# Designs tried in a protein design chat: VH-VL binders against q9vpl3. Part 202

Target 1, 224 residues: q9vpl3
Amino acid sequence: RGKINIQRPKAPHYERARVVAVTQPKYPELPKAKSCFKTRAERTQQQQENPYNEIIAREVRNWLDHSRLVAFFHLSSITADDIFRVRVQLHKQNLHLKSYGSKIIEQAVKNTRYEAIVPLFHSNHCIVFSPDPEKTAALLRIVRRVPQMVLLGGIVEETMLSRNQLVAYAQMPGLHAVQAQLVQTLSQAPGHLIQQLQAHQNSFVQVLDVHAKNQMNEETPKST

## First folded at step 8 (VH-VL)

Design ba13 (framework fv_cemiplimab)
Fold by ESMFold2-Fast, scan of step 8:
Structure ba13 (fold): chain C 224 residues (1-224), chain A 122 residues (1-122), chain B 107 residues (1-107)
Amino acid sequence: as target 1 above (224 residues)
Amino acid sequence: EVQLLESGGVLVQPGGSLRLSCAASGFTFSNWAMTWVRQAPGKGLEWVSGISWSGGSTYFADSVKGRFTISRDNSKNTLYLQMNSLKGEDTAVYYCARDVFDSDYGLYMDVWGQGTLVTVSS
Amino acid sequence: DIQMTQSPSSLSASVGDSITITCRASQSISTYLNWYQQKPGKAPNLLIYGASSLQSGVPSRFSGSGSGTDFTLTIRTLQPEDFATYYCQQGYDYPRTFGPGTVVDFR
């Protein structure tokens, strides 16, 4: 029926993906219940950012300069072959799937109105960029077949939208100007957008923690 | 058809001001970042200024920084270059171009206007 | 700023020849280099982006290669319409910079 089961990778890539997943470095968890405390030395170290990080942060800023649609996703374990197929499908619709480290995202968006998105990227994530916001419906249709990608929210016309607002935007076929007006109207809700994005982030952090823990337990060898 | 049409180039005295316009047609102007590139008579190309799709971010060459401003009106499908404190060295054909970014390819300009000549002379 | 240089500054060739133009960046720019063609009295036209990707509508006789600091544009089986000035341009960082150009004229 046109469905692709990306959870059943073929043997050679499956074996490689398993080895990579097991050996990949762990991200340290950030305290979620309270503010993070840093020493002066740690702050000074952050100010002396790696030049490589600044180069990649410029790439993120370039995407933002050239994209009217930015969608944020939580990304669960997925094989290289499966993510490649998703990238190809998205690229046909002028949708560009990218992944960047949370520190690079933070560098790119600091001193901009988008700083509020940084907490969304403290877990496994990916971002889809497109110059054409009318492709939101195509994006959601493609992602429906990719259970490893869970929509968190996005930015349309420089306006931050929750998952539900982005879904609503996708359901409004019509003149582009009318859709842009709808986005502006939805974004006028006082504090609602940021609260919903933070609520989604917290909910998916909990789901991710349970899911990751269950996967680790399933992969953990039986010790005697 | 995708096209860009510059206008506003005239003879102006040193120290004067001039605004250039670039009218876009055949594509959704607001989906694209834009740029201005100039070329002095008989010389090579020189990048002047760039602007994000929304106008929220702007970039300038050091030779024009503080004197030129770039802006856009997405409702009118028009790009502008406001030039102040003009100098003889600003004499050039000014092209507007559509700016593209892809992380695999970097920044490039895929559609160019025909250019408009600005002459700065007494 | 990233400085761009081109070699040669001018080149004479005949229809049917194969020619190469070199572009050098003062620092590494990955593959973020573009090639433009400009005919006398006309606006520039994009030929190649990202060092080696051919723009839609550009004849396959044009090809590009290189990475880091050294880049090459090759035109195989030169045609009459190929006599023009060619510019390289780095798309890596602001300010964006162009090479000084290479004039390809009839021998």
Scores: ipSAE 0.649, ipTM 0.875, lowest interface PAE 1.8, mean pLDDT 82

Design ba14 (framework fv_cemiplimab)
Fold by ESMFold2-Fast, scan of step 8:
Structure ba14 (fold): chain C 224 residues (1-224), chain A 122 residues (1-122), chain B 107 residues (1-107)
Amino acid sequence: as target 1 above (224 residues)
Amino acid sequence: EVQLLESGGVLVQPGGSLRLSCAASGFTFSNYGMTWVRQAPGKGLEWVSGISWSGGSTYFADSVKGRFTISRDNSKNTLYLQMNSLKGEDTAVYYCARDVFDSDYGLYMDVWGQGTLVTVSS
Amino acid sequence: DIQMTQSPSSLSASVGDSITITCRASQSISTYLNWYQQKPGKAPNLLIYGASSLQSGVPSRFSGSGSGTDFTLTIRTLQPEDFATYYCQQGYDYPRTFGPGTVVDFR
């Protein structure tokens, strides 16, 4: 692998291989969904206790540099079996669902063009990578069946896109030149895009809060 | 069908320059990194240079760093290797290969061209 | 740079034999090792990637194993088309490096 701002690896490669294996569909004895199900607190504490996370951070940066499609998702409560099934469906389309702690993501994107995405990972999250941007339509088709995964936005051909822009891009699959032109036309400054993506995240939290309150109101106890 | 075809290999004098081309067909060229690997007559394989899918990242072996440059034109599905200040030690068959990066498997080359011979001699 | 070594440099075998080639890296490369086969006058072909994963179309008689610094390629029931030179290659870091190669000749 290429070095990206890292002169010396801090972690033994066998540790990284083990972590990578846990996230892969082809390792059925490993709890594939566990890395995506772990709470942010658990994920963050594991990273704080691991002094050798630069190799994993470099892995994340390599995925970002070698993927033409990167999609960011908020992940609601979902069972290990369900997320594993989603991961398998995505893998069949050359879409790779991965989860990394916020500290590792921050380290990986620091001083890069991707630095603006860090705020998206303050809640439970997953990232989908693919070298093929034409798979955006397949990605959205699969995710429509998974209400626990909420699209926040993505990066297509090095351009940051909001949720709506990514959906528009997906509607023009199969015409790569047209898709590239659309990405260029829809591109926005990272700061402004991140504000829009965070607003969507906040709106999602508000929707969940309203739903919870409505359920509680429906459970009004009898009174005399 | 997936194919890579190199061209440009000729006889050049020491200190000369040469540009190699690799034409890709049968796959979405812009989705893959690409690499050049050379093999001197009767010797083993030596990795020379690599380039990311966008051309935003390039990598070189120490033996060619500063003399060779790698580039690509995704609109023409073509990879290039510009070779400057050629030495006798650069005499080799130069192969173009498709580079795959996978976090589980690392970097590997799954499709190779037939090679083009570069001879550096007086 | 990561240095790769292979042993043996050459070996002679007969059809039906089982052979093993070893590859060592100068530092740990996890499982990020690939094996290539090259016949005289031809381009190399990928056999195994990630130490143990068979490339599509490669016969099951080929297998790879190892992690860290020590790796092996095994060809179980050698066929006439298997007489070739075999190279290991680390996919861990740039610059990428190949082993010196192992020539498998007919005995």
Scores: ipSAE 0.000, ipTM 0.471, lowest interface PAE 11.5, mean pLDDT 77

Design ba15 (framework fv_cemiplimab)
Fold by ESMFold2-Fast, scan of step 8:
Structure ba15 (fold): chain C 224 residues (1-224), chain A 122 residues (1-122), chain B 107 residues (1-107)
Amino acid sequence: as target 1 above (224 residues)
Amino acid sequence: EVQLLESGGVLVQPGGSLRLSCAASGFTFSNYVMTWVRQAPGKGLEWVSGISWSGGSTYFADSVKGRFTISRDNSKNTLYLQMNSLKGEDTAVYYCARDVFDSDYGLYMDVWGQGTLVTVSS
Amino acid sequence: DIQMTQSPSSLSASVGDSITITCRASQSISTYLNWYQQKPGKAPNLLIYGASSLQSGVPSRFSGSGSGTDFTLTIRTLQPEDFATYYCQQGYDYPRTFGPGTVVDFR
């Protein structure tokens, strides 16, 4: 209780050090934070455009061809185990959580009516696809328990919807015709919708950047 | 019961036109990509055309591109194939099939109609 | 276009036999290969999707394997209702392509 001196190891020390170095267990690194976007991008061996981008772009086009509900999310740091649990819950409701690089999404939607969605994917993101638009309510209930996933907007029956419009759609169960009519009404100004979705993303990125800079570097006010 | 039923197959002269129909029942038609596959007498299967759930995207085999048009009416649960400039080589049984996509398993056709015979002959 | 080939083109077998049909793709298609069964005068039926996944209602005597370019369909303990034509089909890209088929008939 009073000694801070380290007892000098006796000689020979070399043999013991060698055995310890050889037998020392190596623990795998803790799972790194995983965004949906990274999963696909990390499988591409090279950043340059190559044939694999075309293959993945085809997968995205197949999802769009087979889905009446597409929801876009910003994805914060999340463990592999946590995202797997979310995928399982979503899959039980015929909801499919996927991630793709922004360049791949651009390639997939080029020359289609969905080309306008490309700017939404400049940050970490993931997409949920479903053939059944009635599953929108189930999607939002599941995602409410995942704070790392922030709803940005979506596409329902080929109509682009903001976050608030998608939430409104989810809260109006009933006749498909009535829901389709609501979606059609909410899509009256597509240009404003895209601008709102982009503004929300930009505001989030700006707030995050300012917060990070304030923590690392002090700002000196410049005023007269 | 999930069911697909084709109709419209008849004898047509070369250069003629014909429209095939496929009536779907027992499932939510508007949730699925639909496809046409044909089979010439005594020969194998040949994919012809596909259409997305909304009709916004269509795909064709090179052998029919520019001559055939695929469309759908989701309010009537019906798929169509408009065939123009018919050739003797278009003689086949035409099947309507429901298309499924899963990124783990790829594209596959899980439900097929009974087929309708189109004969192109003078 | 992705070309599909099958071997053998035809095969004669007896009830109780085990048979194997091979399918080859002209380029890698991962595991995105499907097997269909067609009986005379009938529409094709899906047997296996994604190279090895058995479709609901299909007997467990059917199995599939393979990845990349080489795939196999195995039918163990052949039953009378299994005498049919079998087609492989790539589910990887458009246009979708089928193999030429393998006819399994009575010996």
Scores: ipSAE 0.348, ipTM 0.734, lowest interface PAE 4.0, mean pLDDT 80

Design ba16 (framework fv_cemiplimab)
Fold by ESMFold2-Fast, scan of step 8:
Structure ba16 (fold): chain C 224 residues (1-224), chain A 122 residues (1-122), chain B 107 residues (1-107)
Amino acid sequence: as target 1 above (224 residues)
Amino acid sequence: EVQLLESGGVLVQPGGSLRLSCAASGFTFSNYDMTWVRQAPGKGLEWVSGISWSGGSTYFADSVKGRFTISRDNSKNTLYLQMNSLKGEDTAVYYCARDVFDSDYGLYMDVWGQGTLVTVSS
Amino acid sequence: DIQMTQSPSSLSASVGDSITITCRASQSISTYLNWYQQKPGKAPNLLIYGASSLQSGVPSRFSGSGSGTDFTLTIRTLQPEDFATYYCQQGYDYPRTFGPGTVVDFR
């Protein structure tokens, strides 16, 4: 595909983001006094929120449409400084960490093949997007050092994968043909995420066994 | 200037306990993972334990799991290794090292302390 | 655990020689391999990170290569200060593991 929408948010360059984040003061925003007269625009936004939610839902759909790798995480309490360092490392690998409300996620994926992800977002969550599925291994290495982020599953090449399947996919970066076959096999039964996971676990284990055997063959001494 | 200084290495009887400290200076301590690496006399390097920049994740070699604990105090720029139930095979020079994580290069230890000798003997 | 092996365990060389040390991982670690130098009685020093990136301050005669499971460290024109023990170390996963080391001594 490669078609880009004007509305697609562009990630800041790592070096620029780091400089801006370091130099800008971090002060808590003071809430406005309750007695202050609110503008009509502010009241309308607070009362309805429908236009705002639809705008954000479109942003989420844009990220889903233009990302070949999407990973879903449960997010426990984490400091702003810790999450900033995670974002910096992710950004270097063209991985973009985003957080959206559960209702917005539901609106974004409703009537799509990805609506099965909605149950994953009942609690605190975040999502990592990337146009490059080869970055799955880099993603998992980065998040291993962030215990507050727990991998729930993801989408690779439009196919929903469990935590175990994503981990296995990441362990085979040198076998592009095998990775493509794994994704293709998983796409055979589009449906609820739990059902897909159970249906494909045995097949994926078999592919991992083949991968292990292939690695052993590659390490064998050269034939005479 | 960036430096790490270990302290606490002494002679301890088998079954004893000891706490090692590593004082960091010259860099923002809370931005880095930290690690302990040991080296028995005449032997090679053995990774012992690691801790994330936030202290939220800790890792241990199988040889020390359940006996050692790693912790850090980011307000004091200090790394700790609490060693319990010490054995003769724990005799080694213990180094603390700064772990740099880069998504392109992985984890690597760019700054090392001079080490502190722990001897476990009767 | 990822097991690291090095060859040779020791080698004898003369000043001016070019030497190569090999490191092998039990599974693919991409390019996440580091090389350290240790002189007797001193702490290790980082030479190369990410398989081929030279640490600042390290002489250009040191170079690293490899990916996946097989890696090499090369010292092009050996100097007197290069007689030391060299260790490889994987930076891919926990637990972190070192190779057994290669002792480079006088011939």
Scores: ipSAE 0.047, ipTM 0.568, lowest interface PAE 6.3, mean pLDDT 79

Design ba17 (framework fv_cemiplimab)
Fold by ESMFold2-Fast, scan of step 8:
Parts: C-alpha cells; sequence; structure tokens
Structure ba17 (fold): chain C 224 residues (1-224), chain A 122 residues (1-122), chain B 107 residues (1-107)
C-alpha cells in the first residue's frame, strides 16, 4: 500500500525546474570565471620577483658607477652578425655595448640620479659604457656607420646630456670646455633636461615613422 | 689569391633594368663590407652603393637612391647590384670593391675588381 | 654630404721628381682619408689608408699626411709607373665621396 507522494515527491520536481531555468544562462560563465582566475594567476607569476633580475640589475648599476661615459641608443632591427662586428669595433676603443631588459634597467636606476633614463628603455635599446670620456668622439664615428643605432643621449662625468650636448662634447674636447658645458647642464632645471631627452626620443620616433612609411612605399610593387 | 670579378655589363635602353654580379674568391666573403663604385668614360670615381657583411644594412648615393638595390649571397660569395630605371648618366664602368670597416682607420677599399662596362643608350 | 677637392687637377713631372698632391674635405674627417692610384684602362688600387698608413705592397716612396680637413700625398723620386690619376676618398661617413682626381703626366 503506498501513498502517491512516495512515487513523485513535490520538492524534487520544483527544485529541478528551477535549476534548469536559473543555471542554463549562467553555465557558460563558469569557464569564463575560471579563465579570469587563470589569467590573474599568470599575471601574478609574471610579476614575481626573480633573483636573476636582481643580480643583473647590480651589474648594470656597477657599469653606471664605473663608467665616465654612458651613451643611450635606440636599436632597430639588426642581425646578430652585424651587432657582433659593431661590438668588436667598439671594444677596440674600450667601449662596451650592452643590452638589458627595461625592468632590469628600471630596477638598477631606481632611487638614483639616473632614474630619468627609464622612459628611453620602453622601446628596443642598447647602452654603450666606457671608463674614458675622451672616447665620445670615437663612439660617434663608429655609430655614424650603423643606422640601426640612433643616439638618444648620455651621461658624461655623471652629468646627463642630451643628444645635441653629447655631440657638442665630442667636438669640444679639453678640460675648460667640458667643465663649462657641465656647469651649464647642472644649472638647468631637471624638467628642462628631461624634456630635451624626451624631445630627442620623440624626434627619433618621427624619423622611424617616416622611415617605416617610406619603406612600405618602396616595397609596394609598381603597377608594372 | 684575393680576387673580385664583375660581370653583367651590357648595352641597355634608357628606362631599362640590369643586374651586375661580383664573384669573390680567396677570402672569407662574409667578414667584409662590399661596395660598388662607378666611373663614367673620361670622368672620376663615384661611389654608388655599399652593403654590410650580413646584408642587413645598405647605403646608396643620392644619384641612384630609389633606382638601385644592392644585395649579397654569402653562401655563393657573390655581390649584386640591381639597376632599374637606367639613365644615360648611368653609363660607366662599374667596379666591385672590398670595403674594410675599422675603427682606427675608417672605411677603405683594399681590393678592386677589373670592372664591367654598362652603356645606357638608344 | 662631405665634399672632397683636390689640387692641382693635373701636373706634369719628370722621372726622379718629388711631387705633392693636396686633398681637402668640406668638414673634419679626422684621419679617415684614403688615397687611390688609377692607371689608364685599369682598376684603382689602394695606396694609403687612414691618412698615413701605407698599404702592403706599395713602394715606400709614397707617403701621406694630414688630419681634419687638409691632407697631402707625397711621391718621392717619381718612377715611370707612377704616371697615373690619384684620388682621395673619405672613409668617415656615408655617402662615401671621392675627390675629382689629380692627373700626373710626363713632362
Amino acid sequence: as target 1 above (224 residues)
Amino acid sequence: EVQLLESGGVLVQPGGSLRLSCAASGFTFSNYEMTWVRQAPGKGLEWVSGISWSGGSTYFADSVKGRFTISRDNSKNTLYLQMNSLKGEDTAVYYCARDVFDSDYGLYMDVWGQGTLVTVSS
Amino acid sequence: DIQMTQSPSSLSASVGDSITITCRASQSISTYLNWYQQKPGKAPNLLIYGASSLQSGVPSRFSGSGSGTDFTLTIRTLQPEDFATYYCQQGYDYPRTFGPGTVVDFR
């Protein structure tokens, strides 16, 4: 003898109908929620501190501290063989070409007087170091033959110089000329010096844009 | 022995195209920059184009920019000059030369080919 | 572009003479100047690179000097094979530029 409610309980039928109606539109959101969590976890892992980066940042700081000449370049596409030959020519003049990631450079110069250079390295870049500031003229002569390396500015005797100031330094060797230039640079407002470096970088970006447009036009086949 | 041998020079109509070749032997071709220099009949030397050891960087004189292309094949030890939209003023003996890139001495051309004559005439 | 000029444009000399050819650059090129010799109907050959360095196989009677914008090529005790056209060429920057040449003829 059984009751009718034993074969078909009221509560299970009601809950089943609600589950179908409520969960159906939201079922596709479970993969999306998990995807967002995975993306966040991946982002967190990418931001994790790497002991290797600290070691390399110390190396960069050591180069900056022991070099009386530091020159910053934008580096466009260049083959490994071509850059190796440039490194050999620079090495003959005690000029050392180095490339480091932007985060490593930022870590190396953070809380130092050189922090202003960080924006220069958010694009493809390289740095030339030398203990001898008299090698600036030799550096510029070598680099003039390497169109992929475009001078952005530098540091001479611990003073930040714009591209034009560094070129002028190469043309005016001698203690009094250098000292006068350093005094002039040091008397400038920090914003003005940074603006000069940014202006040169922006001018270079314009040159690259024109070059890219010209290259596109040159590579476009003529209508025969 | 170190040798450069040019070929491809012929008579071409104005507006025509021509490709010159320079075959190198006796040295490691990929270690040197290469250049093309021309000389019009009875005139002086004029630098035309240069190329880096890998072929990644190229340079041109203003008179040929946009019309000439320089390239190299390091596996074949061969340098090329593709000449388009040729003009009467391009008539010259074209020399291939090996270019030394040195920070102490600058750029200098230490080995030259015998030249190939290109005549642009109707 | 760096413009190169030579003087004289031509000169006449006798075997045994000492001659000097001058080359001037429109801007300072340090010591990055080369001298080439070209005989009629032949390819040029390198004589001197880096203003004063004598190329291997070139006779010691050839010498070069100068820096900046002014350069000289000197040939001591001229020989019959030295009657040729001489070109200076800057190795400082692109585009590379040659002087107009100096013709050395037998007197």
Scores: ipSAE 0.143, ipTM 0.599, lowest interface PAE 4.7, mean pLDDT 79

Design ba18 (framework fv_cemiplimab)
Fold by ESMFold2-Fast, scan of step 8:
Structure ba18 (fold): chain C 224 residues (1-224), chain A 122 residues (1-122), chain B 107 residues (1-107)
Amino acid sequence: as target 1 above (224 residues)
Amino acid sequence: EVQLLESGGVLVQPGGSLRLSCAASGFTFSNYAMTWVRQAPGKGLEWVSGITWSGGSTYFADSVKGRFTISRDNSKNTLYLQMNSLKGEDTAVYYCARDVFDSDYGLYMDVWGQGTLVTVSS
Amino acid sequence: DIQMTQSPSSLSASVGDSITITCRASQSISTYLNWYQQKPGKAPNLLIYGASSLQSGVPSRFSGSGSGTDFTLTIRTLQPEDFATYYCQQGYDYPRTFGPGTVVDFR
């Protein structure tokens, strides 16, 4: 003995087994409905997540409205561990690295002055936000050691700057008034010609000389 | 010490105009959005207006749209609320508040002034 | 505009009691809800931001919870200084809106 008196499960009737066999998909190796079409449950879940997308889009718009520095990067393949380390370094400098889907960004900036940034998000991307534009130099120093992040451009003091213009802005982090004036001069000449870049470099040097002379006059001892 | 100090609240006649000021100290004013919140005597808080760090975007409650204007002078660390076409229902204590945006927490007001009383009466 | 409601509109309690105040939004605001305390004749003070994050300097007896449309503020072991009016406020969108307030009075 050693066995209990239990009935074996009733095997499917021949008729039932035949019906099951003929109703199974034959041609595709995987069911088309499972791979090609979303189930009603999946479509309903996706529709229910629409309010979440709206919330994230508002988050993006709030970051754009409340940041004095916004930098746009193309992001190549990077490990979660590596990007976490970059986020930690950036956060110490009050720089906030965020990644959003292209559709969410388009939704966030639609019918706003930021709509011009949409083409920058055609492929993989990330954005760095900061309330402090003086952190531009710190940002570029940190990302210089991250080859997966390629600077595309940015917005500084509400002025859209190309990659080269943003790099130029970063060169003078200790002189806030000069940086603000540089942004104004850069925005007045949006051309990509070398002559315009050289003209800005020349005017920038003159502005620095004037600023230095003004500081020198303020520091002059009264007793002289 | 982070501080906000409102001024300008006085008695005005209906249809009149008044400008409120809010002086900020102890923090980098130009890095923060700012808001005005009012409270009618014996009533609750009502958000009135907000302005981004640069003044590039402004927001208003429906009750004040077209009548009130918010502005700021970052070089003087001062926030302003210009109130036009004042009505009796605008009688309230007006508070200046520092507005913080954080992606994890949303928008919140972490520092408030003491308030300035505006009375609109014939 | 997002409408905010609070319940109860007022409550009476004794020192040492534990109380709960509820706030509801007319639409989902995720966790973007803040709680403020206002004492008579004083400016409001931020207590909790982002539904559950306690502001620096606020006693640990205050706590917040909730997401979506329903939120609660709990005050454990009421102290004399806690008799005040409490307001919830949505930080999700402009225009920002406050609840009508809950008055916590001495019983």
Scores: ipSAE 0.012, ipTM 0.537, lowest interface PAE 7.8, mean pLDDT 78

Design ba19 (framework fv_cemiplimab)
Fold by OpenDDE, second read of step 9:
Structure ba19 (fold): chain C 224 residues (1-224), chain A 122 residues (1-122), chain B 107 residues (1-107)
Amino acid sequence: as target 1 above (224 residues)
Amino acid sequence: EVQLLESGGVLVQPGGSLRLSCAASGFTFSNYAMTWVRQAPGKGLEWVSGIGWSGGSTYFADSVKGRFTISRDNSKNTLYLQMNSLKGEDTAVYYCARDVFDSDYGLYMDVWGQGTLVTVSS
Amino acid sequence: DIQMTQSPSSLSASVGDSITITCRASQSISTYLNWYQQKPGKAPNLLIYGASSLQSGVPSRFSGSGSGTDFTLTIRTLQPEDFATYYCQQGYDYPRTFGPGTVVDFR
């Protein structure tokens, strides 16, 4: 039983070859499926402002208009369940956790003073909004328990703060307390200045007195 | 108690100018965006203008755009509406309101003042 | 601009009745619809925000429903203090727009 040479099959008999040729299913040329891959150029040209992006950008703007505290976080391997839990905790503190795409953020902050935040959104990020900057401490307390949320920085009272600055801010006494302290310090400053000025005057008078005494002692002839 | 109190509503001639004030009390004024809404006599409510918490963003109805300016002084807990080139159609009670926003609920006004009447007449 | 309409413009009802007011937006506004109550000579009061959320202090007889373009305010067991004008307002976009209002009066 001759080993079927799988590498060079003998050409079928002429009649068989004809039958095979006729019976070969003519597969209709698959319509050249326009590769759904729009070229990068087509994707860039058709960036027709996705009406959806505009809607979301509007939302971001609304948050910014209503938020005195904005914190930016990087998300590292966080599950949906974890995010949900954190969201609930934050919400109880009137902190609103949101996630937006980089393009949306770009659109939202375009031509605004917040344009500098765009580079923060190159990866998985989330934003926490709050109308109350005093909630910064609460925010940090909650997020501390979530290692998957990494604080990048924030905006407080329209001021961009680094991570460290935001942490420092959270540790500061309330604005009113700080203001009170400042007022107290400033109110004490004149007193201190007066004291210093008086001290210098007193010292000067003392020096003059000593000088005068010395001169008087030199003028007293040693009556031998 | 959370309160908004409008003032400045008077009789003014067409083409005149008027500045309205809204004094806020009982809450942290700087934490909230604010809005002006007006109501002509016997008519419905009309949104006039809005301002963000910092004053960096302002919004206007087309009917008042270019004529009205909205501003705020957070240190004084006061909202302002500068109205220029006043017309008879601007005759209304003007309300200030506190704005709240949430992505789940949208924009809404949860606290309103009692309003101040502006009358534009020759 | 988003146009808001209300139906009916006015209705007469009795104490104890259940009434329904409808509001329609010219375009989808998701659930970003608010309801206000205004009594004669008084400022408006927020009743419902986000289509269905009851404002604090508002009686439970008030309820809101709807999404997209069609919304409804329902007042169950109408009380004497409920006779007022009701306005819907879209909280979706600027300019903010109100419905024309619905007057609820005594039959």
Scores: ipSAE 0.703, ipTM 0.868, lowest interface PAE 0.8, mean pLDDT 87
Fold by ESMFold2-Fast, scan of step 8:
Structure ba19 (fold): chain C 224 residues (1-224), chain A 122 residues (1-122), chain B 107 residues (1-107)
Amino acid sequence: as target 1 above (224 residues)
Amino acid sequence: EVQLLESGGVLVQPGGSLRLSCAASGFTFSNYAMTWVRQAPGKGLEWVSGIGWSGGSTYFADSVKGRFTISRDNSKNTLYLQMNSLKGEDTAVYYCARDVFDSDYGLYMDVWGQGTLVTVSS
Amino acid sequence: DIQMTQSPSSLSASVGDSITITCRASQSISTYLNWYQQKPGKAPNLLIYGASSLQSGVPSRFSGSGSGTDFTLTIRTLQPEDFATYYCQQGYDYPRTFGPGTVVDFR
């Protein structure tokens, strides 16, 4: 058999494989993910974007397909060892702590009803996914011991919830029908909730970085 | 015990329609994505369709796209496959399976039903 | 679509033998490959997920390895209940695709 590891579906001769390897395009064309989150316009737009970002955006869409609970956090400076310990504790409860770049999140939720969450991820952030919404109480109990993680809000059963609404949801006993009714009651005005989440995030960012905002305003020319 | 039970497989004429059902028990159905996989007599496994936990996202193999639809009723713990414009090549045992995702492992099917036979013949 | 191939298509073995089945993907799928076992007249069952993780309840004589495009399933000390058809399946992208299967028959 050949001297080299498999580089292509067809096992080429060693010398040919070496020549092909050095002349190969840096970024091979990748197939686009097929999902209900993509429109024709979005697919056309993504043709011009980094193929790596599309692969990771696909992973985010898979999480959404398999998670009834999605919680959003602001993440302050934390050591790799500390975040690893938190991730292990969460994993034992079927809670999956992930961090994705804001551009990838934007790409994953673009042209969906969740597009409004994108501003939440302009600062350091992380997301917790779980198939089981009854794990919300366990999530909040674990995160209570991690001051570097600040709850911003979440999605439960495809419904956007603010921090306070998600805390209220966690207080309910594990009766699915009761929890579903609470979610429906709390989500009567989705537009208002999204606006609350955006305002909360903007206020938090403003408190932390007043100087940078002042510098930006000085650089922006005014018409008058 | 975790169990999936398919039903609805019968003999149908080419061009006909049929709806398959898959009843889930022993686990919280709404926590899982679900999938349909078929197997023609004496042939290998072919993935047919998948559905997210809420029913909001659906996926199809090219061979069935436009003819089949997948849906679920979480209140009844039931998965459905609506098959239209049936062809002889759709003759197969149809399995429903529970779908799992983890970014460390990818997508995999951990629980399977026993299958229901659909025969498309005149 | 991601095409999956398996080698060999069939093999004959005796109880106590060790066998290896190979699976190849037409493009890199990281470690997102699963192995399923199907006994005659029965539904498939999951053996290995994520290339190398053994499913709960599956005997330790089963093992998987590989990444990228090339994957292997190894069964050590073959038992009578292991005579079955084995399928690899990529869990990387839609549409999901299976290999054509490898039939393990009694010699």
Scores: ipSAE 0.701, ipTM 0.888, lowest interface PAE 1.4, mean pLDDT 82

